# VH-VL binders against o04291r164to392, part 9

Target 1, 229 residues: o04291r164to392
Amino acid sequence: DANNPAGLLSIAEEALAEFLSKATGTAVDWVQMIGMKPGPDSIGIVAISRNCSGIAARACGLVSLEPMKVAEILKDRPSWLRDCRSVDTLSVIPAGNGGTIELIYTQMYAPTTLAAARDFWTLRYSTCLEDGSYVVCERSLTSATGGPTGPPSSNFVRAEMKPSGFLIRPCDGGGSILHIVDHVDLDAWSVPEVMRPLYESSKILAQKMTVAALRHVRQIAQETSGEVQ

## First folded at step 9 (VH-VL)

Design f3
Fold by ESMFold2, fold request of step 10:
Structure f3 (fold): chain C 229 residues (1-229), chain A 120 residues (1-120), chain B 113 residues (1-113)
Amino acid sequence: as target 1 above (229 residues)
Amino acid sequence: QVQLVQSGAEVKKPGASVKVSCKGSGYTFTDYYMYWVRQAPGQGLEWIGYINPNSGGTTYNQKFKDRATMTVDKSISTAYMELSRLRSDDTAVYYCARSGSEKPHYMDVWGQGTLVTVSS
Amino acid sequence: DIVMTQSPDSLAVSLGERATINCKSSQSVLYSSNNKNYLTWYQQKPGQPPKLLIYWASTRESGVPDRFSGSGSGTDFTLTISSLQAEDVAVYHCQQYYSLPLTFGQGTKLEIK
């Protein structure tokens, strides 16, 4: 698979399809979190998963930035994700359709000294659609998916990212509609029982990742234009 | 202090298999990728594949995928590469190497090499 | 596959003089998103395995003398030895790690004139 761009593209396209079904559809049983709106700011709609494999969160909001700028900001994960320790892009593969595939190793800080920090080995697919929408989707590479094997680390627990990402649709008149899906399995059963709620809560996932990402791009949009739309 | 020590030279006939070992010491064996690279006499370097010694997961250069098999034995900090259906153009020095301090695919420590000669 | 081409295949340089070795990739190994060049230089002395000199095109590995430096970006890279010493007689290899398969240049043999 290391020398098989068609196999990696197949994984990328499958991840894109699954991500879109979560972002714009009902592939996950979503429960809207109306009361989870940030303070007196217009941010958007946030939903969390009910009874799915792993935990998931979704957000949708308006950002007064063009789609590619939003994508650029969000791909720089350490700049907005507080718990992100490091991101390493190990390989870059052109998709043959103008898109880009990255193979990425990510380390996270642990929220407690009682459990090992998590890391991720993922494929990230970025592409610009005909209508000007930009998509950045990501999923873990495992023995089940195929693809190159990820780096070892004996002091991390390898977590799983299920198809996740950003759909960034242009608005008539400027700006973008940003859809975010985070869907992960943090291997909660590898932590002491007292700490497991931190690793099993889709609400905590929404607060730490999904809302944080949306808030970050909206803050940058304010700094660029003086106000958020 | 960090060392990779490989098994000794081998002479094989066409059609046979060879298994080269690489023992790591002076570091945590399961924290680094292990690579296999070969060099035919008077020629350049050619990547064969790499293994994650913690999980046992492998990635092969497509050229070798049907003939090469990489494994590890964590209990003795040893990696192995087996090449089957040998032919004369497989004559080369076979190196193991480990990943650098950062995770991208460059190699910071190399074994001494194992000469494999394939002849009638 | 990304083909790595070195030039020259062989050179002889007087002791104390500057040696320059070039490496060209068939496609860019610079990733604009992180602004890094995925290129490594190795030194291989006679009868020895390769030794890491430089990674990310210009970052010197720990313990490598200051006379070794790497430069270049995108498709064109240079290894420079500012004042050649006797122990620098070796074959030098570039390697890209931008994408799999990992590929090496054919090597450049450096001799003392």
Scores: ipSAE 0.777, ipTM 0.902, lowest interface PAE 1.2, mean pLDDT 90
Fold by ESMFold2 at other seeds, look of step 12:
Structure f3 (fold): chain C 229 residues (1-229), chain A 120 residues (1-120), chain B 113 residues (1-113)
Amino acid sequence: as target 1 above (229 residues)
Amino acid sequence: QVQLVQSGAEVKKPGASVKVSCKGSGYTFTDYYMYWVRQAPGQGLEWIGYINPNSGGTTYNQKFKDRATMTVDKSISTAYMELSRLRSDDTAVYYCARSGSEKPHYMDVWGQGTLVTVSS
Amino acid sequence: DIVMTQSPDSLAVSLGERATINCKSSQSVLYSSNNKNYLTWYQQKPGQPPKLLIYWASTRESGVPDRFSGSGSGTDFTLTISSLQAEDVAVYHCQQYYSLPLTFGQGTKLEIK
């Protein structure tokens, strides 16, 4: 069942499939974000969702780090996501196929004092694909998905992460192509009407989370290469 | 200050059910997981399951999932565990315990225990 | 399931001497990403419920005397009582919380010699 390793792997594999369809396909109706076109000064290609459940953002860019190093950096959300208050891994399950499943509780700071901060209860699945790519995908565990129940907190609104994550493809000659998808439902109707744009904007999601992740990895890559050739 | 107080000892016949209560005080009841653990006489500890008292969501040890039912009544800060289709090897002390403040699955406060004896 | 095995099953130690209790897990309970060992020690005095002593393998719970310490990593863990007191007579249990189901060692009974 969904509370044993085989059931959790089933949830993980379904999350991986949906994440990949968003990252490299058209499972979300993507619109390229203004001012984020490729060029000497650009971070990469960034898109936001139109007409989807929740809000979503996607980014794709080159980083001069090997795939495992990129994954290691991005798994440490507090180091790069300024609104992330805490990340706690409550359970770790080997997937039996060389991958790893984590059950994670995440708390976020609120952007306003008029609404409660959000938290997340998620399954995060890390594995290597046959082509040498590394993936880290993540989705909320809910009563609908099954799986172990998450921790309580009376001061937070439980938000939903839809299948999201990082696809990290190795490049010829070194470095990686990084694909990022963030797809969330922040429960915007639980906030006052004047504050709802903060919780319903794919553009704000892209700026605060998706682009921030890509920038952070690229900055670390530059610091590493500048220190030694 | 933090205290978990359980219901009194029970004697049951095989095939019956038992419902043990656990009342929490001195803390915000809905902010902590509640665990159920048992200890057969002269034996070690065995985890039964846990409940999120805010949502009512439950997670069971597979060994017990067909027979154990955990619930809460938030209005009186009380958790319950019901075990059905009792057998003689269900004779044990049943404990409730709450999580630590950091949320991982260790138990920082325990109830006094409830002895359930199953005999014909 | 992660099996937790304690040794010895029982021991007797003279007052003021060191007591050492070992706990082995069938799989590592160290998670490399956060560098934490998901291991807890409980003390259970006669006729009483378990009491939390140590979590994250080596972090002492508030109010636990300094003579109690936890050490080890991965699969091998040790609870040490540096100078045994009469009040330390108890059964000691280790527990892993790395993965579900949560599992406990069989317990180690500590007595005064």
Scores: ipSAE 0.774, ipTM 0.900, lowest interface PAE 1.2, mean pLDDT 90
Fold by ESMFold2 at other seeds, fold request of step 10:
Structure f3 (fold): chain C 229 residues (1-229), chain A 120 residues (1-120), chain B 113 residues (1-113)
Amino acid sequence: as target 1 above (229 residues)
Amino acid sequence: QVQLVQSGAEVKKPGASVKVSCKGSGYTFTDYYMYWVRQAPGQGLEWIGYINPNSGGTTYNQKFKDRATMTVDKSISTAYMELSRLRSDDTAVYYCARSGSEKPHYMDVWGQGTLVTVSS
Amino acid sequence: DIVMTQSPDSLAVSLGERATINCKSSQSVLYSSNNKNYLTWYQQKPGQPPKLLIYWASTRESGVPDRFSGSGSGTDFTLTISSLQAEDVAVYHCQQYYSLPLTFGQGTKLEIK
């Protein structure tokens, strides 16, 4: 039964496995984003999807913060994601081992007046891995997955988040390696043809969401350490 | 002006079914969760389930999952809850309630209640 | 399931005096990530449905008089009526919405002494 804690944990563990295969593996056909270069001004390595359902982006970078602090910052989506209108946690389920499952409703601002804003109904799973890494992964709940029904939304188009999230690995001497995967289906065919590139572009997704998250946490790390870079 | 108006009292025999209606007015019916809650005489409140009136998706308290069925008719802004295989301990006032403007599961408007009496 | 337990089952308080009603949850309903307590208080007058008073443990619903206040965190919560009025005679219920199933306290009957 997907509505009870054991069923929700099963959905969460499957989302975690799929997210990890994207973050550190080849579950998505990743291509390095053109124009990214190494150096002291570089935010990190960014890739976008080539042949997948929906659109996806991945980033990897160094952050001078401990893993749990990075997770705390990034879980507060309205603080760094410009298009995020609201995040509401409707239910919280302890997962054991210190892990937590949240059922979350998120509303986004629309980038244009020609298409309805998107919203999401998701399960977000936060846990520590055996190697000391911290993970926050997230995926949409739908009739196909099971789980509690999400809130009604006549003014929004319900979009799908495919397994996505943050993998935060501790470094020797402090700091973290942050892996980010964003993988969504924004229902591009529901918008006018002239606007579809905004909803089908992995590059735009990377710029608006994936890079924005990495930039934000690095900015906080610099301000906390007093460094100016 | 937000109102929830429920159907009238029912008297049923054990083993029968009852279907309670709840008509919403003064708001956009499909924008809010609808909850069903009951109160047995002299007892506290017990949550039965909720429905998303836009999609028709439902979530039930496991205690009632095998006997309760929630539905909506969007064209008349009306929610329904049917409870089957009635027993004497199903005698209660049955309430519908709407979610608040925020989405978390607290209830800001309640119907007047429908007394269902199950007796031989 | 999160069990909600209210105390006392009933109380009588003189007009103009403070009334205090307690609600305890079997596990914490505070979510540290958003720092919110998932707790609601309802007022139910005889023969009437419940009416929302307080949500998020301490936020008054529109139109609720200032004499009603909610406090507490985690597992222990209090509804306080600072100066009891005759119209406040009712049964008061707490409800958690931290996790499913949604659960209510058994109710506390408040009367005028």
Scores: ipSAE 0.771, ipTM 0.898, lowest interface PAE 1.2, mean pLDDT 90
Fold by ESMFold2, look of step 9:
Structure f3 (fold): chain C 229 residues (1-229), chain A 120 residues (1-120), chain B 113 residues (1-113)
Amino acid sequence: as target 1 above (229 residues)
Amino acid sequence: QVQLVQSGAEVKKPGASVKVSCKGSGYTFTDYYMYWVRQAPGQGLEWIGYINPNSGGTTYNQKFKDRATMTVDKSISTAYMELSRLRSDDTAVYYCARSGSEKPHYMDVWGQGTLVTVSS
Amino acid sequence: DIVMTQSPDSLAVSLGERATINCKSSQSVLYSSNNKNYLTWYQQKPGQPPKLLIYWASTRESGVPDRFSGSGSGTDFTLTISSLQAEDVAVYHCQQYYSLPLTFGQGTKLEIK
């Protein structure tokens, strides 16, 4: 049974493996996105998907914060994701090795009155790797995956998060290398044709979520250091 | 006013099944989880499971998963719980309850209860 | 499974006096990331279903008198009735919702002395 802790851990480990293959490999056909801000305020390297299921974006950048602090900031999605209405943790399961599994319900604002807002029911797995890297990965729970059933969504369209998250690698001398993957299916077929670009564009996904997350963490790092790095 | 109204008391023999109904009114039925909880005479409360009445998805306490079946009929705002292969220690009051206005698993409105007696 | 243990199993308190009911969980139900205790108290009067009193360990449900208060964190929680009234005769249950399965304490029966 998938509401058994062992079954949830299996889902979590599969999500982690898939996320890592996207974050550091070629599991998605990545195309580098041109148009980053130049000079001292450069955000990092951003890529978007081509010809994958759903839409995806990836970013990689340097942050002058330790891995666990970066993870703490990014787990608080309402603090940095403008379109995030709410995040509710319904269940918390220890995963062993200091890791944690959360079952999370997230509601998003709709960008238009012509389509229903999206929500997500996800498993989020956080753990510290042996090399000091910290990982936060997340994926939707569905009938196909198993696991506890999520909240009612009569006013929302349940979207799918494919394995996504943050890989935060420590740097020698302090700070971190942050890898971000966002991979979602927003059910674009359920909206009018004129509105579909808001729901199926990897570039919009990158701008609204992936880049926003990296920018937010870098801004906090500058504020807490009191000095530009 | 939000109400949950359950079906009447039942008397069953060991080995039989029972199906308890719970009709919600005064709220949007499909916006809240529905829980099933039982209480044996003179004993504490025991969670059986919950259902998402919008999707029909269910989650069971492992103790009951092989004998309990929860369903919903959205058209009449009614949830059902069926318990099969009844034993004498299944004698209890069975409650339905809905989730609170926040999403986590606490229960803000309860049905009046349905006494199920398993005897002989 | 998280085991919830209440104490005492029963108590008798004079009208107008303070009643205190304890609940202990076998594991912490405080989640550090949101700083919330996943604990609820219910009141169950004779012949009636449970009624929600307190959620998040200390938040009073609408319509619950302010003589009821919840406190505690982590594994140790307390329900306090500051000035007992006759209508407060009931069994009181704590429940955790930190993880599945959802579990309740065995109940504490409160009577007038």
Scores: ipSAE 0.749, ipTM 0.892, lowest interface PAE 1.4, mean pLDDT 90

Design f3
Fold by ESMFold2 at other seeds, look of step 10:
Structure f3 (fold): chain C 229 residues (1-229), chain A 120 residues (1-120), chain B 113 residues (1-113)
Amino acid sequence: as target 1 above (229 residues)
Amino acid sequence: QVQLVQSGAEVKKPGASVKVSCKGSGYTFTDYYMYWVRQAPGQGLEWIGYINPNSGGTTYNQKFKDRATMTVDKSISTAYMELSRLRSDDTAVYYCARSGSEKPHYMDVWGQGTLVTVSS
Amino acid sequence: DIVMTQSPDSLAVSLGERATINCKSSQSVLYSSNNKNYLTWYQQKPGQPPKLLIYWASTRESGVPDRFSGSGSGTDFTLTISSLQAEDVAVYHCQQYYSLPLTFGQGTKLEIK
C-alpha cells in the first residue's frame, strides 16, 4: 500500500529515476537559455523546456561547497525562493538505504492579485548515489501516485511538481557540480486568459526558481571563502 | 470557541456497523484535517485515520483500512467515521479531533467522544 | 511503526510537589533539517477527551498553565508539572507525529498522594 514505507519508497525511486533522466539526459527537450555568458564569472549553463508537459528549467554550475552543504542549503527553500510563503514537513520516513523521505506542504505567494496562489503536496527523497553524488528529488503526491492525502487547500490551487530536484556531484580538489531541474504544472487554465503566459513560461520558472537556487548557493560559497581569509 | 460535537453512544451486535458523526463549529471546517482516534476501556489511544475535508481525500491506519470509512458533508460541517464488521474488541470511545493551526499532525481540539459498545 | 513508551505507568505526587513523566520513542523524532521534535503531550482528565498541552516537545499550547513544561530531544522526552494542583489528576499521553502511523504512548496516570 502506498501509505506505508515500502509504497512511499517505490514512489521515491521512480521519482529519482525520472529526475536523473532529466538532469543528465534528454527526457525533456532542452533549449539553452538566451543571454547566458561564457567565462569564469558566469553562473553556469541554463536551459528551458520546449514542447513538454508543463514547464521545465535546468541549470548546471560549479559551486565551491561540499555536496552535503549544498544539499542542506537548497533543502531550505524559504531561504532562497522569494515566492515561497511557507514549507511544512509533515512526515519523515527513513529509507532502507540510508536515504530520507519527507512529505512536504509548500505554499507560494501569487505573482498577481488576479489569480489564486499555488500550493504543493510533495514527496522529497534525499539519498547518496554509488558514485558519491548526493540527490534531492521531489514530486507531487496525487490520487494517481497514491500516498497520504495532503492538507486542505480551500484558498489555494494545488499545483503539480513533476520529478524535479538537485544532483550534486563532488569535484576532485573540492567543491561540487550542481545540476538543478524544476518541472511543474501550475494549472494555467485556472487563471484569467491574460495571465496564462506567466504560468506557462519556462523562462520565468528558470529566473524565479532554477537560477535563483544556483545564485544563492554561489553567494554563500563566496561568503564562506571570505570568512577563511 | 472552536467545538467538535459528536453523536451519542451506540450499542451494537457483533457483525454490525456503526457510523459516528462529528460536527465542527467556530472555524472554517474545510481548512483543517479531521482525525479519528479510539480508546478501548482502560487502554491507550489508537489512531484510525484522517480526512482532508476539502477534497474528501483519506488516509487510514493500515489496521483499519478494510473496515473504516471516513467521509464529510461540507454543507453541514460534519465528518463521519463508519466501522463495519464490528467485534467485541471494537468496544471503545471514538473521538474526532482537528489538526492544529500549523500543518503537522498534532491535534488541538477534540470532540467529547462517542462510546460504542459491541456485545451480544 | 514508531513505538512510544511512557514511564512510569502511574505515580502519586503530593500537592505542590514536582511531577515528572517520561516518554521514549523507538526512533528519533527530531528532524535535523528543521531542528524540530515531532512530539506532543496531551492531558486526559477522568471522563474527558484528551487536551493538547505541549507540541514540538516544548511549546506550550495557548491557555495551558505555565507549571506545565516539556523538555528533551531525539528519543527521550519529559513532561514536568512544577507545582502539582488537584485539578492535574489525569492520564498524560505523549504522541509522535514524525511519521505515519501516528502513535501514542500507553499513558501515565497521575494521582494525588
Scores: ipSAE 0.758, ipTM 0.895, lowest interface PAE 1.3, mean pLDDT 90
Fold by ESMFold2, look of step 12:
Structure f3 (fold): chain C 229 residues (1-229), chain A 120 residues (1-120), chain B 113 residues (1-113)
Amino acid sequence: as target 1 above (229 residues)
Amino acid sequence: QVQLVQSGAEVKKPGASVKVSCKGSGYTFTDYYMYWVRQAPGQGLEWIGYINPNSGGTTYNQKFKDRATMTVDKSISTAYMELSRLRSDDTAVYYCARSGSEKPHYMDVWGQGTLVTVSS
Amino acid sequence: DIVMTQSPDSLAVSLGERATINCKSSQSVLYSSNNKNYLTWYQQKPGQPPKLLIYWASTRESGVPDRFSGSGSGTDFTLTISSLQAEDVAVYHCQQYYSLPLTFGQGTKLEIK
């Protein structure tokens, strides 16, 4: 029901619960990612999924920025996600308690001319938790979930975002602990077999999306907080 | 070049239904939302719903959800809106309209309108 | 539901003079994350369908004369016609597309004095 804020909030709250179980728990069988370079430029733990539906990646790290600033940066997906062509917010619904629901259409560049680019129709829920953490979580709207119908996409393959997002916890003395989960199904079976690894690899997802987000926020934090030397 | 052409005026009795058609031309029909909006005589505009012509997915104004049915026939680039259990206060001009060049819900091209009169 | 209220209900302005039409929303239609106002103006001449004039509160649609301008933000919006022409006699409607249901103002009838 398109005009039912309670229905959209229900979808949003279910997405939040599932996201949190992935971000801080074992809802996904996480395997630590080998080969990430440790150091002051990359402070965090990165994991990828082993046997889940779709592909997933998780990261956790420290950022010297306040939680709302981190959320602001990461909600601007084109600024940090290289493959993001466009993001359009079609509807905005206040969720109460200062939270916000957005209905978002996202287009991605294709890595190859041999397969159609992917797009997404999603609900994004931003809210402050009772413990002071800030959350931005997101999931696809489909016929199964309900909600308003998304825009037509004649030149794109509609991909699925499973509950994903950012959990941003404030630290004593400033800064934040950032948890990131990306969980998607890119419809790998719709591409030629030789290209399929680009669409099925949780490691590539981590490198292109999850780690990229963490690096971007940390880079901005270093540039705004002073000399790194 | 972009054009929306609607079916002709209709006179109906209370309790009947009406089906208005809207044929799009000059653009790729399945790339744009189609909206339905009505205007009672001397009154403002009222949104009924919209349809994704590619998937057939619909979104209705709650006021009309149990009486309005929107469909498309992609093969002839035509959208339809059927309103059932008509009442005298359903007398209005019914418009179809296409989404604009950007994705959000504003309407850049409108059909000429279809007058539906409901009276005994 | 976001209620859109226009003022005045009708307006008479001399040829060549400035016309000003106001639209107020019951809730803000400015989204701070993208800094856009989800507000559109339509012109509806007698016996014709509405025609898009302005979207995003201030962006003029292609082919719309420069004498039409939109301004305002948040809850308060204005359509201005800087030098009224005879062909500008119409009803003007504002519409929000911030959230569903999509809603329109009641319309403002503009006449020549």
Scores: ipSAE 0.751, ipTM 0.892, lowest interface PAE 1.3, mean pLDDT 90

